VH-VL binders against q9umr5. Designs and how they scored, part 106

Target 1, 268 residues: q9umr5
Amino acid sequence: SYKPVIVVHGLFDSSYSFRHLLEYINETHPGTVVTVLDLFDGRESLRPLWEQVQGFREAVVPIMAKAPQGVHLICYSQGGLVCRALLSVMDDHNVDSFISLSSPQMGQYGDTDYLKWLFPTSMRSNLYRICYSPWGQEFSICNYWHDPHHDDLYLNASSFLALINGERDHPNATVWRKNFLRVGHLVLIGGPDDGVITPWQSSFFGFYDANETVLEMEEQLVYLRDSFGLKTLLARGAIVRCPMAGISHTAWHSNRTLYETCIEPWLS

## First folded at step 3 (VH-VL)

Design qb19 (framework fv_nofazinlimab)
Fold by ESMFold2-Fast, scan of step 3:
Structure qb19 (fold): chain C 268 residues (1-268), chain A 123 residues (1-123), chain B 112 residues (1-112)
Amino acid sequence: as target 1 above (268 residues)
Amino acid sequence: QVQLVQSGAEVKKPGSSVKVSCKASGGTFSNYAISWVRQAPGQGLEYLGYIIPIYGTANYNEKFKGRVTITADKSTSTAYMELSSLRSEDTAVYYCARGEHYIDYKPYWFDPWGQGTMVTVSS
Amino acid sequence: DVVMTQSPLSLPVTLGQPASISCRSSQSLVHSDGNTYLYWFQQRPGQSPRRLIYKVSNRDSGVPDRFSGSGSGTDFTLKISRVEAEDVGVYYCMQGTYWPPTFGQGTKLEIK
């Protein structure tokens, strides 16, 4: 039988967005139990990411306990960061495939409609003034704001991303790394036509240097130092990279070709 | 410098399939996207799809989904475009073109181009 | 799909005179990364296309400086300051901002 699948949505999103994904899974893996977590929907997705992690953790624990053979996670957009933290803070997760669907794994540095709605007069170049304040860190999107021109502020002020990426030291880092390394497969999905995640290569642990040149995962200090296990996972053959052009941010969970190419093979 | 060399002209009957090859020489094959574009006689350019060989990722223009398959063989530095259920309207010169490195830009940046492969569909 | 419209479609030019080709897109070509992915290609008779211009105004290596690209919003122009005999061919604009990439109809440049 197929392992259960848990779906975690993104910013300003809800379970309704995944109707097509559920149809695809039912067609290719009939009998799969799929749970789309309906927490922190819509505006509640703006709450601090650590708060969201605790709420999603409470929902995920009984599902994992009921499936001793393991579960799969499909985590979309901001939800991919929630899932990153879940895998680190849970001493007993049994996740086989963690499928990260266009998530800003190294952070976000781009002008989007979501940012303009929240901070209408701010450009990406000046958002660091807001996001790296204590007030700004009360909003989920600021928890993964990563200004490559103010990396010192990002490292000191980020209450979430810098910690889970091991870019700043934390007392729990060794335990978080050990927990994350229990994952069977890390499946990274994203693409240049997303239009929201900037740089789009953030979905693959690539990111801007100080000159806004994108450096790939293998060039990141996080990878080179193996801060939370990326180098170890890659050496085990456990990281899958599946970039696809032609897919906008809101279409990752409703594109059949994307599903067949990048998701379906990892749903045992 | 990278050069793209394509297979020779093909004449096919309606309902059959055709597979065109595109061999890259020089440069790193796996890290750059290969796109496919066609041009009907006397007409403009039309995009079919691409592949990023290092990941095996391919995507297709919706107009051709279900009929086009793009693959790559990293050991021979060769990309392939297969088009099935051929119609007379598929008569065209088919080009491969190199995209950008997968890190930097979109995979359909188009430089250099192959020399083209004429595919004629007639009964 | 994004529609790319070129004008004129036929451009007879006297040797040594300037030529201009216009390209309009049905929507703004500015990508979320701030770049505008508009390209110009030249196709000489019997040859494959060759890229002349990328990201609106950047000339490719080996492209003569008499070629220039410009534009903003939805309106773009390719200019040839002094047409030479070797410039005969069809010129295409292309957008790469939105999937799928789309081309203009082409402008056939001929010497009078």
Scores: ipSAE 0.006, ipTM 0.517, lowest interface PAE 11.7, mean pLDDT 88

Design qb2 (framework fv_nofazinlimab)
Fold by ESMFold2-Fast, scan of step 3:
Structure qb2 (fold): chain C 268 residues (1-268), chain A 123 residues (1-123), chain B 112 residues (1-112)
Amino acid sequence: as target 1 above (268 residues)
Amino acid sequence: QVQLVQSGAEVKKPGSSVKVSCKASGGTFSNYAISWVRQAPGQGLEYLGYIIPIYGTANYNEKFKGRVTITADKSTSTAYMELSSLRSEDTAVYYCARDSKYWSSTPYYFDYWGQGTMVTVSS
Amino acid sequence: DVVMTQSPLSLPVTLGQPASISCRSSQSLVHSDGNTYLYWFQQRPGQSPRRLIYKVSNRDSGVPDRFSGSGSGTDFTLKISRVEAEDVGVYYCMQGTYWPPTFGQGTKLEIK
């Protein structure tokens, strides 16, 4: 009776990470068919985001086809960017609620153990030299690296995020916007204690200016120009903002209070 | 050729509304945002808002929010700016101007302007 | 809203002499993309505004090279190296970095 839920994991993640989320859904919405997509797990999550979008697209098509009443997406961390692109490239998706769980929607600019593992000699201040190269763009994390001190390089070199956000021109932009706008609800979740997503407001389409002062969604050109439909969705009442303090990056899918407050109300 | 042609002068009573038109040619209507700017006699320029005609999406300067409505008619390639609850201080020349391409990151480009429409609010 | 302040408001100039107009913003106009969205417009008597300069220093096509823009951060200048009779009018600076775009008060250039 409940719409199926499709879960898309994050960087260095797997389906096992969502066992608590599955338990919560089963308790509040018994009988819900939940599919945690077991693609690009672990180190494979480093593959270019457009490659991941193609793979996840092939996996979601039959699930959506079996659910004419619609489906819900729960997309965690990097997975939220995969889901953003899925909603844009699929001209026939039937997604009701897109629940973005601490995803860097405007990009990432912060040191992380993942960066040090991939690029041991880099610091956030000089990673732009690697990420904004053709080689760097073969790694998912570089696809959403957004250096606020080199925004011109980001705009010219980003093969994924700058295009999907409409920050740089693309031939498919009009179709991508039309497709994305078919979503019923865009539920944005994140918080100040995440510790990984930097700035944490990126989960709500806020981001750093050149002085590392955060500008919120309504001050962003992508919102003001309505490049992929954020302003239209907000005017339609389709954007939900659910910030919560006290939650670390790996705990978003295993916190009961977060689930009850931010996720449960959007699972019809 | 890029051209923005506005409707003729209007005289309105306080409390009424006015609707000014801006017909876009040269491909402007399909690919660009159209902005509205006003100028009171002997005064400076003041921004009202914009529309992206292809989507019908409009945004307004908070100073005018609730009184200004900007719309577009695709069949005639015409944008409209309607201002309600008119007061004497709304007496001004109203301009439409071509903004950036709707997918562009460059804001408020204003490379081409309409000829202006004089709106006089008097009793 | 960002406040744009022009100086002088009245600029009498002798034909053939240089003229300079200053524009100051209440906040830095550097956008997160590294660009500075500062524009200069000319309005001749009875005419619509015409853009002369975009992004601080770039001249529009058809604008004579005697016009130049410069500046950074909060302080900007429009210079006319040799004023011609047709340059009479009001000059406005405008910021496009922050919503809503805002204009200076205007500088009236007159031949003395």
Scores: ipSAE 0.000, ipTM 0.426, lowest interface PAE 17.0, mean pLDDT 88

Design qb20 (framework fv_nofazinlimab)
Fold by ESMFold2-Fast, scan of step 3:
Structure qb20 (fold): chain C 268 residues (1-268), chain A 124 residues (1-124), chain B 112 residues (1-112)
Amino acid sequence: as target 1 above (268 residues)
Amino acid sequence: QVQLVQSGAEVKKPGSSVKVSCKASGGTFSNYAISWVRQAPGQGLEYLGYIIPIYGTANYNEKFKGRVTITADKSTSTAYMELSSLRSEDTAVYYCARTYRDFWGSPYDAFDIWGQGTMVTVSS
Amino acid sequence: DVVMTQSPLSLPVTLGQPASISCRSSQSLVHSDGNTYLYWFQQRPGQSPRRLIYKVSNRDSGVPDRFSGSGSGTDFTLKISRVEAEDVGVYYCMQGTYWPPTFGQGTKLEIK
């Protein structure tokens, strides 16, 4: 029988967005129990990421407990960051495949429509003043804002991403790393035509340096220092990279070719 | 359970200003934006602007920029819409409504909860 | 500004019969993020507008399943499978893809 699948949605999203994904799973793996979590839907997706992590944690515990063989996670956009934290804070998670659909794993630095709506007069160059305030950190989108020109402020003010990526010290860092390393496979999906995630390579743990040149995962300090286990996972053969061109941000969960190429092989 | 309650009807002279209030209850006021929409008697809906109370950020439809000011008082969970230089054409019911977007972006929960409306009559 | 055009503007319907309202936008409402920000509101006489449909086809909580939305790009439809007396009122479409948000002229549904 197939392992259960848990789906975590993204910013301003809901379970309804995954109807095509559920159809694909039922076609290729009939009988799979798929739970799309309907927490922090729509407007509630703006709540602080640590609050979302707590709520999703409470929802996934009973699902994981009922599946001693393990579960798979499919986490879309901002939801991929929620899943990153879940894998770190849960001492007893039994996740086999963690499938990250176009999630800004190293953060976001781009003029996006969501940020322009919340802060109409802001540009990506000055958003650091808002996002790195205590008030700004009460919004999920600011929890993963990563300005490459103010990395010192990001490291000191980020209440979420800098901590979960091991970029700033935390008392629980050693335990979080140990927990994350229990994952069977880290499947990273993204592409250049996404149009929202900036840089798109953030979905593969790449990011801008101070000159806005993208450095890939293997050149990042968090990888080189193995801060939360990326180097260990790569050496173990547990990281899968599946880039695909031609897919916009809201189409990752509704493209059949993407599903067959990047997701289906990891749903045992 | 969130509810928006507006202030009572106003009768104003041409050239004066009116300030309408919108009090939120049953939820965290700071977690959403408040938009203002008006409707002249027997006419359709026209958008004025919004405020994000937690930040104090406001933005206005260009048609009303310079005449409309939207503010919020977080301590009383109340948003205000002030319209100046009133003309007879400004006679309308003014509504406040909850929204999460009013620029391009994701307006998943745009205008999902509305106030009861405030009739503003401008007469000489 | 994006122009939203509704038809018909007046819709007399017999109780229990279906009703259909069209809404057309002056440009595509597909946002760069792939979503289509088209909404439908109902305004009963003397009441505030109530949202029925968000993002083209999603029904709000508490909205009867006899209401459905469909469409894409620039052409959208609101359908009522069987009209009830409580459905009397004015129906508005709205776009949220482009600033500022704009509304259609409204369609007045009345019992004949």
Scores: ipSAE 0.000, ipTM 0.433, lowest interface PAE 14.1, mean pLDDT 88

Design qb21 (framework fv_nofazinlimab)
Fold by ESMFold2-Fast, scan of step 3:
Structure qb21 (fold): chain C 268 residues (1-268), chain A 123 residues (1-123), chain B 112 residues (1-112)
Amino acid sequence: as target 1 above (268 residues)
Amino acid sequence: QVQLVQSGAEVKKPGSSVKVSCKASGGTFSDYAISWVRQAPGQGLEYLGYIIPSFDTANYNEKFKGRVTITADKSTSTAYMELSSLRSEDTAVYYCARGSKYFDWTPYYMDVWGQGTMVTVSS
Amino acid sequence: DVVMTQSPLSLPVTLGQPASISCRSSQSLLYSDGYTYLYWFQQRPGQSPRRLIYEVSNRDSGVPDRFSGSGSGTDFTLKISRVEAEDVGVYYCMQGTQWPYTFGQGTKLEIK
C-alpha cells in the first residue's frame, strides 16, 4: 500500500493542471490516494500566503490523520512555499517526501507576464516600492518578491518568505525549524528553461547577490546559519537535487521523463 | 478623470442589512482599488475595508469583519459595500474612494471620492 | 491599531494668516520600505473629503502650493501659508503604514 499524495498548485493554477501527474502516479503506484487541493484556485492564489497556509493546513490535517504511515507532498511553483510553511507551522505533520516542483524557495526577481498583468507600469527594478508596502504584502507574489538590490527592505518588509527562511527573526523560529526537520526527504526540482522562476536556481535555494550573480545554497547565510534546517537535512542525506533542462514552467507536472527521474523514486 | 457615483440615502431598522453601490466612470475600473470609509454625523472618518476588482480580493477592518462584505462587478464598473446586523451606531455617511491606479502608490491613496451615501438606522 | 492624534481640535484663523495643524501617531509611520505612509485630507462643509498631501509632503495635482506637509516618525504637520475663505473645513491625517488604516479625529479650521 502506498502513502497518500497531497498536491498543492501554484499561482493562477488549479487541480486540472495535474491530470497527467495523476496518470503517471496511477501507472507506477496503482492504488495511491492522490488529493489535489482545489483551494485558492485562479485569482484566489493571489491571497496572502499566510492565509493560504491556514486554509491548506485545515485541508491536510484530516488527510494526514487518516494516514499514520505518512504522506507525500508534491508542491508546484508558489505552492512549494505554502508547503515550506506548512511543514514549519505543523507540530504534528507526518510528511515523508516533500517534492518541490520548480518553486522559488529563495524568492523571485524577474519580469514575467504575470507581473505585467498585475502591475502594468512596473518593472522588476521598481516593483520593490509596491511589494514591500503594507498593501503589497497582501498579495502572494509580493510575499516572495526578493529584490537583491534592496535586500534590507526585503528583510524588513517580507511578511512571509524572510520569516520562513529565518532571514529575519521570529518568536516561532525555533519551533518552525524543529517541525521542518521532521520531513523525511526534501526533493528539489527545477531547471534553466523554466522561463518564469528567476533565477531558476531559486528552486534549489540559490539566489542573486547584489550584483545579480547567483550564489548557490551552500553560500547562502540561511544555509550557513542553518536557520531552518537545510544544513542539517543535507548532512542527514535528506536533500535530493534533481535539475532538468528543456522543461518550461507549465510543463513540470506533465513531463513523463521528469516524473520518472525526479518524482517517482520518492513515492512510497 | 475618474468619477465615483454612489447610490441614494437609505433608512433601515436595527438588525437589517444595507447595500451601498459605487459606480466608477472614466479610466479602467480593474486598474485600482476601491476603499470604503464611513463618517458618523459630526464625527471623524473610519476605514471599513477595500476591494481590488482585478484580483477579486477584499480586505476588512477587524472591527467590521463578519458583518461587512465588499464586492465588485467589473462588467458594470460598480463596487458594493453591504453591512449586516445594523445598529443605531452604524448611522453614518458611507463613502467609496479610489485607490492607486496601476498600484503605483500603497496603500490606497484615495485621490477620488464618491459623494457619500447617508445610512440612517432607527427604530 | 495605530492611534492618530490631531491638535488643535478647533483652529480659528484670520484671512491671510498662516495656519498649522499637528498630527501624532502612537507608533512610527516609517515603513520597512523607507517610505512614510502619512496622508492629509480636507473636508469642506457638506462635501466629501479631498486628498491634499500623500506620503508626508507630496501635494496632489490641483492643490495650491500654499499647502505643505512635513514631518517624520510620529510627528507630522500640515501648514497653510496664507489662509483663504475656501480653506474652511475639517482636516484629517491618515496612516497607511499598518493595517487597519486609521484617521486622526480631525481639526476644524474656521475663519474669524
Scores: ipSAE 0.006, ipTM 0.410, lowest interface PAE 11.0, mean pLDDT 88

Design qb22 (framework fv_nofazinlimab)
Fold by ESMFold2-Fast, scan of step 3:
Structure qb22 (fold): chain C 268 residues (1-268), chain A 122 residues (1-122), chain B 112 residues (1-112)
Amino acid sequence: as target 1 above (268 residues)
Amino acid sequence: QVQLVQSGAEVKKPGSSVKVSCKASGGTFSDYAISWVRQAPGQGLEYLGYIIPSFDTANYNEKFKGRVTITADKSTSTAYMELSSLRSEDTAVYYCARYKGSWSRPYYFDYWGQGTMVTVSS
Amino acid sequence: DVVMTQSPLSLPVTLGQPASISCRSSQSLLYSDGYTYLYWFQQRPGQSPRRLIYEVSNRDSGVPDRFSGSGSGTDFTLKISRVEAEDVGVYYCMQGTQWPYTFGQGTKLEIK
């Protein structure tokens, strides 16, 4: 039988968005128990990420406890960051494949419809003034806003991403690293035509330097220091990179070719 | 189906404050932002500010900062606009309007309240 | 603040004839996300304003197709292909690109 699959949605999303993904899983792995978590749906997805992590943790604990052979996570967009934190804060998780579906793992630095909705006068160049305030950090989007021109502010003010990436010290960092390293496979999916995640290489732990030149994962300090286990996972052969062109941000969970190429092989 | 119903007309003296309410019905209050716009008699429209109730976030036109306060009570699905230190020039019809957001780009003012006439006179 | 200038301010039109209203902004309304946040509103006598057009050219649900919007950058137009009696009122353009949001002065559409 196949391991259960837990799905965590993204910003302004809900469980309904994964209808096609569930159809694909049922076709290729019939009998798989898939639980799409309907927490922090729609506008509630703007709640602080640590609040979301606590809520999702409460939902996943009983599912993991009932599946001694392990579970798989499919985590879309912002949901991939929730799953990153879940794997770090849970000392008893039994996740085999963590499938990160176009998630801004190193953060976001781009003008989007969603940011204009919340902060209509803001451009990416000045959003740091809002996001790195205490008030800004009450919004999930700002929890992973990573301005490469104000890295000092990002490191000091980010209440979520800088901490889970080990870019700033935290008392729990050693335990979080140990917990995260329990994961069987880290499957990273994303692509240049996403249109929302900026830079798109953030889905693969790449990010802008101060000149807005993208440096890939292996050039990042978080990788070089092995802050939360990326270098160890890569050496173990546990990191899978699956970039695909031609897919927009809202289509990752409803593209059959993407599913067959990047997701299906990891749903043992 | 979404309705915005505002409180009744007010007559105020210069230097006083007025607080206008806007009760939303027909949708989830927390899914919308509420904007406030005023119109002096025979004049055009002037934007005051907005509130996003689900996130308890308000933003104000700089012209009115220090005098205007916009709040929301999610339990009663009601937004409020309070304007202090009233002047005769504040005589206007004050409108609340839904600032549509969340699942799409912010489409400004797709539903409006009926308006509240505030008259400032001695 | 972005200044929105409408012309004409008074527009007498014969029933069944076309009408056109111009709106010019002091700065480009194209935002860095590629969208242009220009809106058109109608206010009939004694009524609240009603949104007709969003983002330059998109007609709101329930708005008759005789209304159309066009333009880019700083120059925008609202057109009514065939004016009807119920179209009497004041029309406003509005920009949502820069804070604070600002409206044009309004154009009064009147029959004859």
Scores: ipSAE 0.007, ipTM 0.410, lowest interface PAE 11.0, mean pLDDT 87

Design qb3 (framework fv_nofazinlimab)
Fold by ESMFold2-Fast, scan of step 3:
Structure qb3 (fold): chain C 268 residues (1-268), chain A 123 residues (1-123), chain B 112 residues (1-112)
Amino acid sequence: as target 1 above (268 residues)
Amino acid sequence: QVQLVQSGAEVKKPGSSVKVSCKASGGTFSNYAISWVRQAPGQGLEYLGYIIPIYGTANYNEKFKGRVTITADKSTSTAYMELSSLRSEDTAVYYCARSGRYFDYSGYYMDVWGQGTMVTVSS
Amino acid sequence: DVVMTQSPLSLPVTLGQPASISCRSSQSLVHSDGNTYLYWFQQRPGQSPRRLIYKVSNRDSGVPDRFSGSGSGTDFTLKISRVEAEDVGVYYCMQGTYWPPTFGQGTKLEIK
């Protein structure tokens, strides 16, 4: 029988968004137990990411315990960052495939409509003033705000992303790396027409340098230092990169071709 | 237990501006957004805009953009709505109302309302 | 802007009888987060509005059980199972899914 699948949603999202994904899984892998976690839905998705990690951890523990052969994670958008932290903080996770659907793994530096809702007069160039404050770090979106022009502030103020990426040290870094390395496959999905994740290469651990030139994963310090195991996973053949053009941010979980090409092969 | 108390009635001439205050008591001012809504005599409700005091950010209904300004003074737990270039059509009761948590943008919960401030625009 | 249409606009009701108010939106109010941000407010004569229902069917604290909200997508209903004298006033539906928030034109509930 197929391994259970756990789905973690994104910013301002809920389980309703995944009805097409559930249909695709049922068609290709009938009998798969799929659990879409109904935690931090809607505006609650703005809660600090470490708070979300704790809540999702409590929800996934019993699911993993009931599946000794392992589970798969499908984590969408902001949810991909939650799942990255889950895999690091859990000493005993049994995740086979971690499928990251257009998640800003190296952070976000883009002017999006949902940020304008919270900060209507802010531009991406000045959002660092809010996000790198203590109050800003109480919002999930600011936990992965990565301004390439204020890297010193990002490293000092980021309570989540800089720590989970190993860009700033943490007492638990060695344990987090060991835990993350237990994952069977890291499946990275994203594309140039997403329209929200900026730069879109963040979904593949690429990101802007100080001149806003995108550097790919292999040129990142986090990769070169192997801070949480990316270099080790790549050497092991455990990283899958599946870029696809023509897909907007809200369509990654409802595109059949994307599912068949990038997701289905990893749901053993 | 949170109460919103608004300033008193105003009578203004066409072309002038009016500034209405909304003072919060009995709750944490920084934990909510303050919305402004108006109601012309015998008419329905119309949304003007909101402010999130903790961030000092405000947003306005496009219909009033350029004429309305919403501000907040965290030290006195008071929000203000200023409407300029007044016309007779601006005669209305102006209400302030609280949304839930200050970052709850999609809800517009408006669960606690001020008593209203009558603004009359006449020559 | 999303248009909210209420019917009836005038609702004369005999004390103790049920009352029903309909609200229709020009487009689906289901947010991308799966929630439906539809609200009902009551305004008694000379008073500020009071929220009765949030997210279609949830009653605010202190709102009598005789009030109930239902609906989905574009069609919503507020029901009062047994109208009391204190229920006289104007009732408004409101959508919060799309900017800016918009209200229905109001339904005046009157005792006959």
Scores: ipSAE 0.000, ipTM 0.395, lowest interface PAE 16.4, mean pLDDT 87

Design qb4 (framework fv_nofazinlimab)
Fold by ESMFold2-Fast, scan of step 3:
Structure qb4 (fold): chain C 268 residues (1-268), chain A 123 residues (1-123), chain B 112 residues (1-112)
Amino acid sequence: as target 1 above (268 residues)
Amino acid sequence: QVQLVQSGAEVKKPGSSVKVSCKASGGTFSNYAISWVRQAPGQGLEYLGYIIPIYGTANYNEKFKGRVTITADKSTSTAYMELSSLRSEDTAVYYCAREGKYLSWRDYGMDVWGQGTMVTVSS
Amino acid sequence: DVVMTQSPLSLPVTLGQPASISCRSSQSLVHSDGNTYLYWFQQRPGQSPRRLIYKVSNRDSGVPDRFSGSGSGTDFTLKISRVEAEDVGVYYCMQGTYWPPTFGQGTKLEIK
């Protein structure tokens, strides 16, 4: 039998977005129990990420408890950051494959319609003034806003991403690293035509330097210091990088070729 | 400074395959995406696909999917483009070009080009 | 695929006179990251294409300042303030905002 699959959606999203993904899984792995978590849907996806982590944690505990052979996580967009934190805060998770679909693992720095819907007059260059305030940190988008021109503000003000990436110290960092390292596989998926995640290499732990030049994962201090285990996972052969061109942000969960190439092989 | 040097001209029969090489010198090969573009005699430019050597992944223009395969050998800093099931309309100069320094074909958009390889398909 | 349309396709000019080439895209080339991935290339007879302009208006290193790019959305222009003999060749616009990258038909610049 196949391990159960838990799906975590993204910003302004819901379980309905994954109907095609469910069809693909049913076709290739018939009998797989897939649970798409219907929490923090729509506007509730704007709630602080630590609040979302708590809610999703409560939902995944009974699913993991019923699956002694392990489970897989498929986490889309912002949901990939929720899953990053789940793997760190859960002392006894049994996740085999963590499949991250176009998630801004090093943060977001880009002008998109989602940003302008919430902050109509802001530009990416000025959003740091809002996001790095206590008020701004009450919005999920700001929890992973990473302005490469104000990295000192990001490090001091980010209540979520800087902490789970080990970019700022936290009392639980050692335990979080130990818990995260229990994951069987970290499958990173993303691509240049996403159109929302900026830079798209953020899905692979790459990010802008102060000149907006992208530095890849192996050049990041987070990786070099092995802050939460990326270097250890890569050495173990546990990190899979699967970029694909031609896929827009809302299509990662509904493209058959992507599913067959990047997701299907990791759903034992 | 990066330079791209391609293999020599090829004459092929219809139905056969051709494999063109593109060797990079200067700079770090793994930090660049390599794209392939063709130009039929007296015609415009047409995009075939690209490879990101550090990830080992290639992506293809749908028009050529199933016939084109792009690979890279990091040890020799060489990218390859193989086109199968050749037809007379595949007669063209094939170019490799650098797409960007940091693993994104959008960073600069083909700022350095190889000299081109003439592929002639004749019956 | 995004269609790129150039005009004129043939551009005879007198040495020292200005020249202008238009490029229109079938949809807006503004990327969600705020950048517009519109490029201009020059191909001299018997040579590989050479990039002149990237992101609409930025001139590549070594490109003379008589070349300038402008435009936004779907309408773009390449201008040569004073044509020199070495400018003879075919000029192509290209979009990199949408997959796959697509080129205009080319504009052949010739000296009268």
Scores: ipSAE 0.007, ipTM 0.525, lowest interface PAE 9.5, mean pLDDT 88

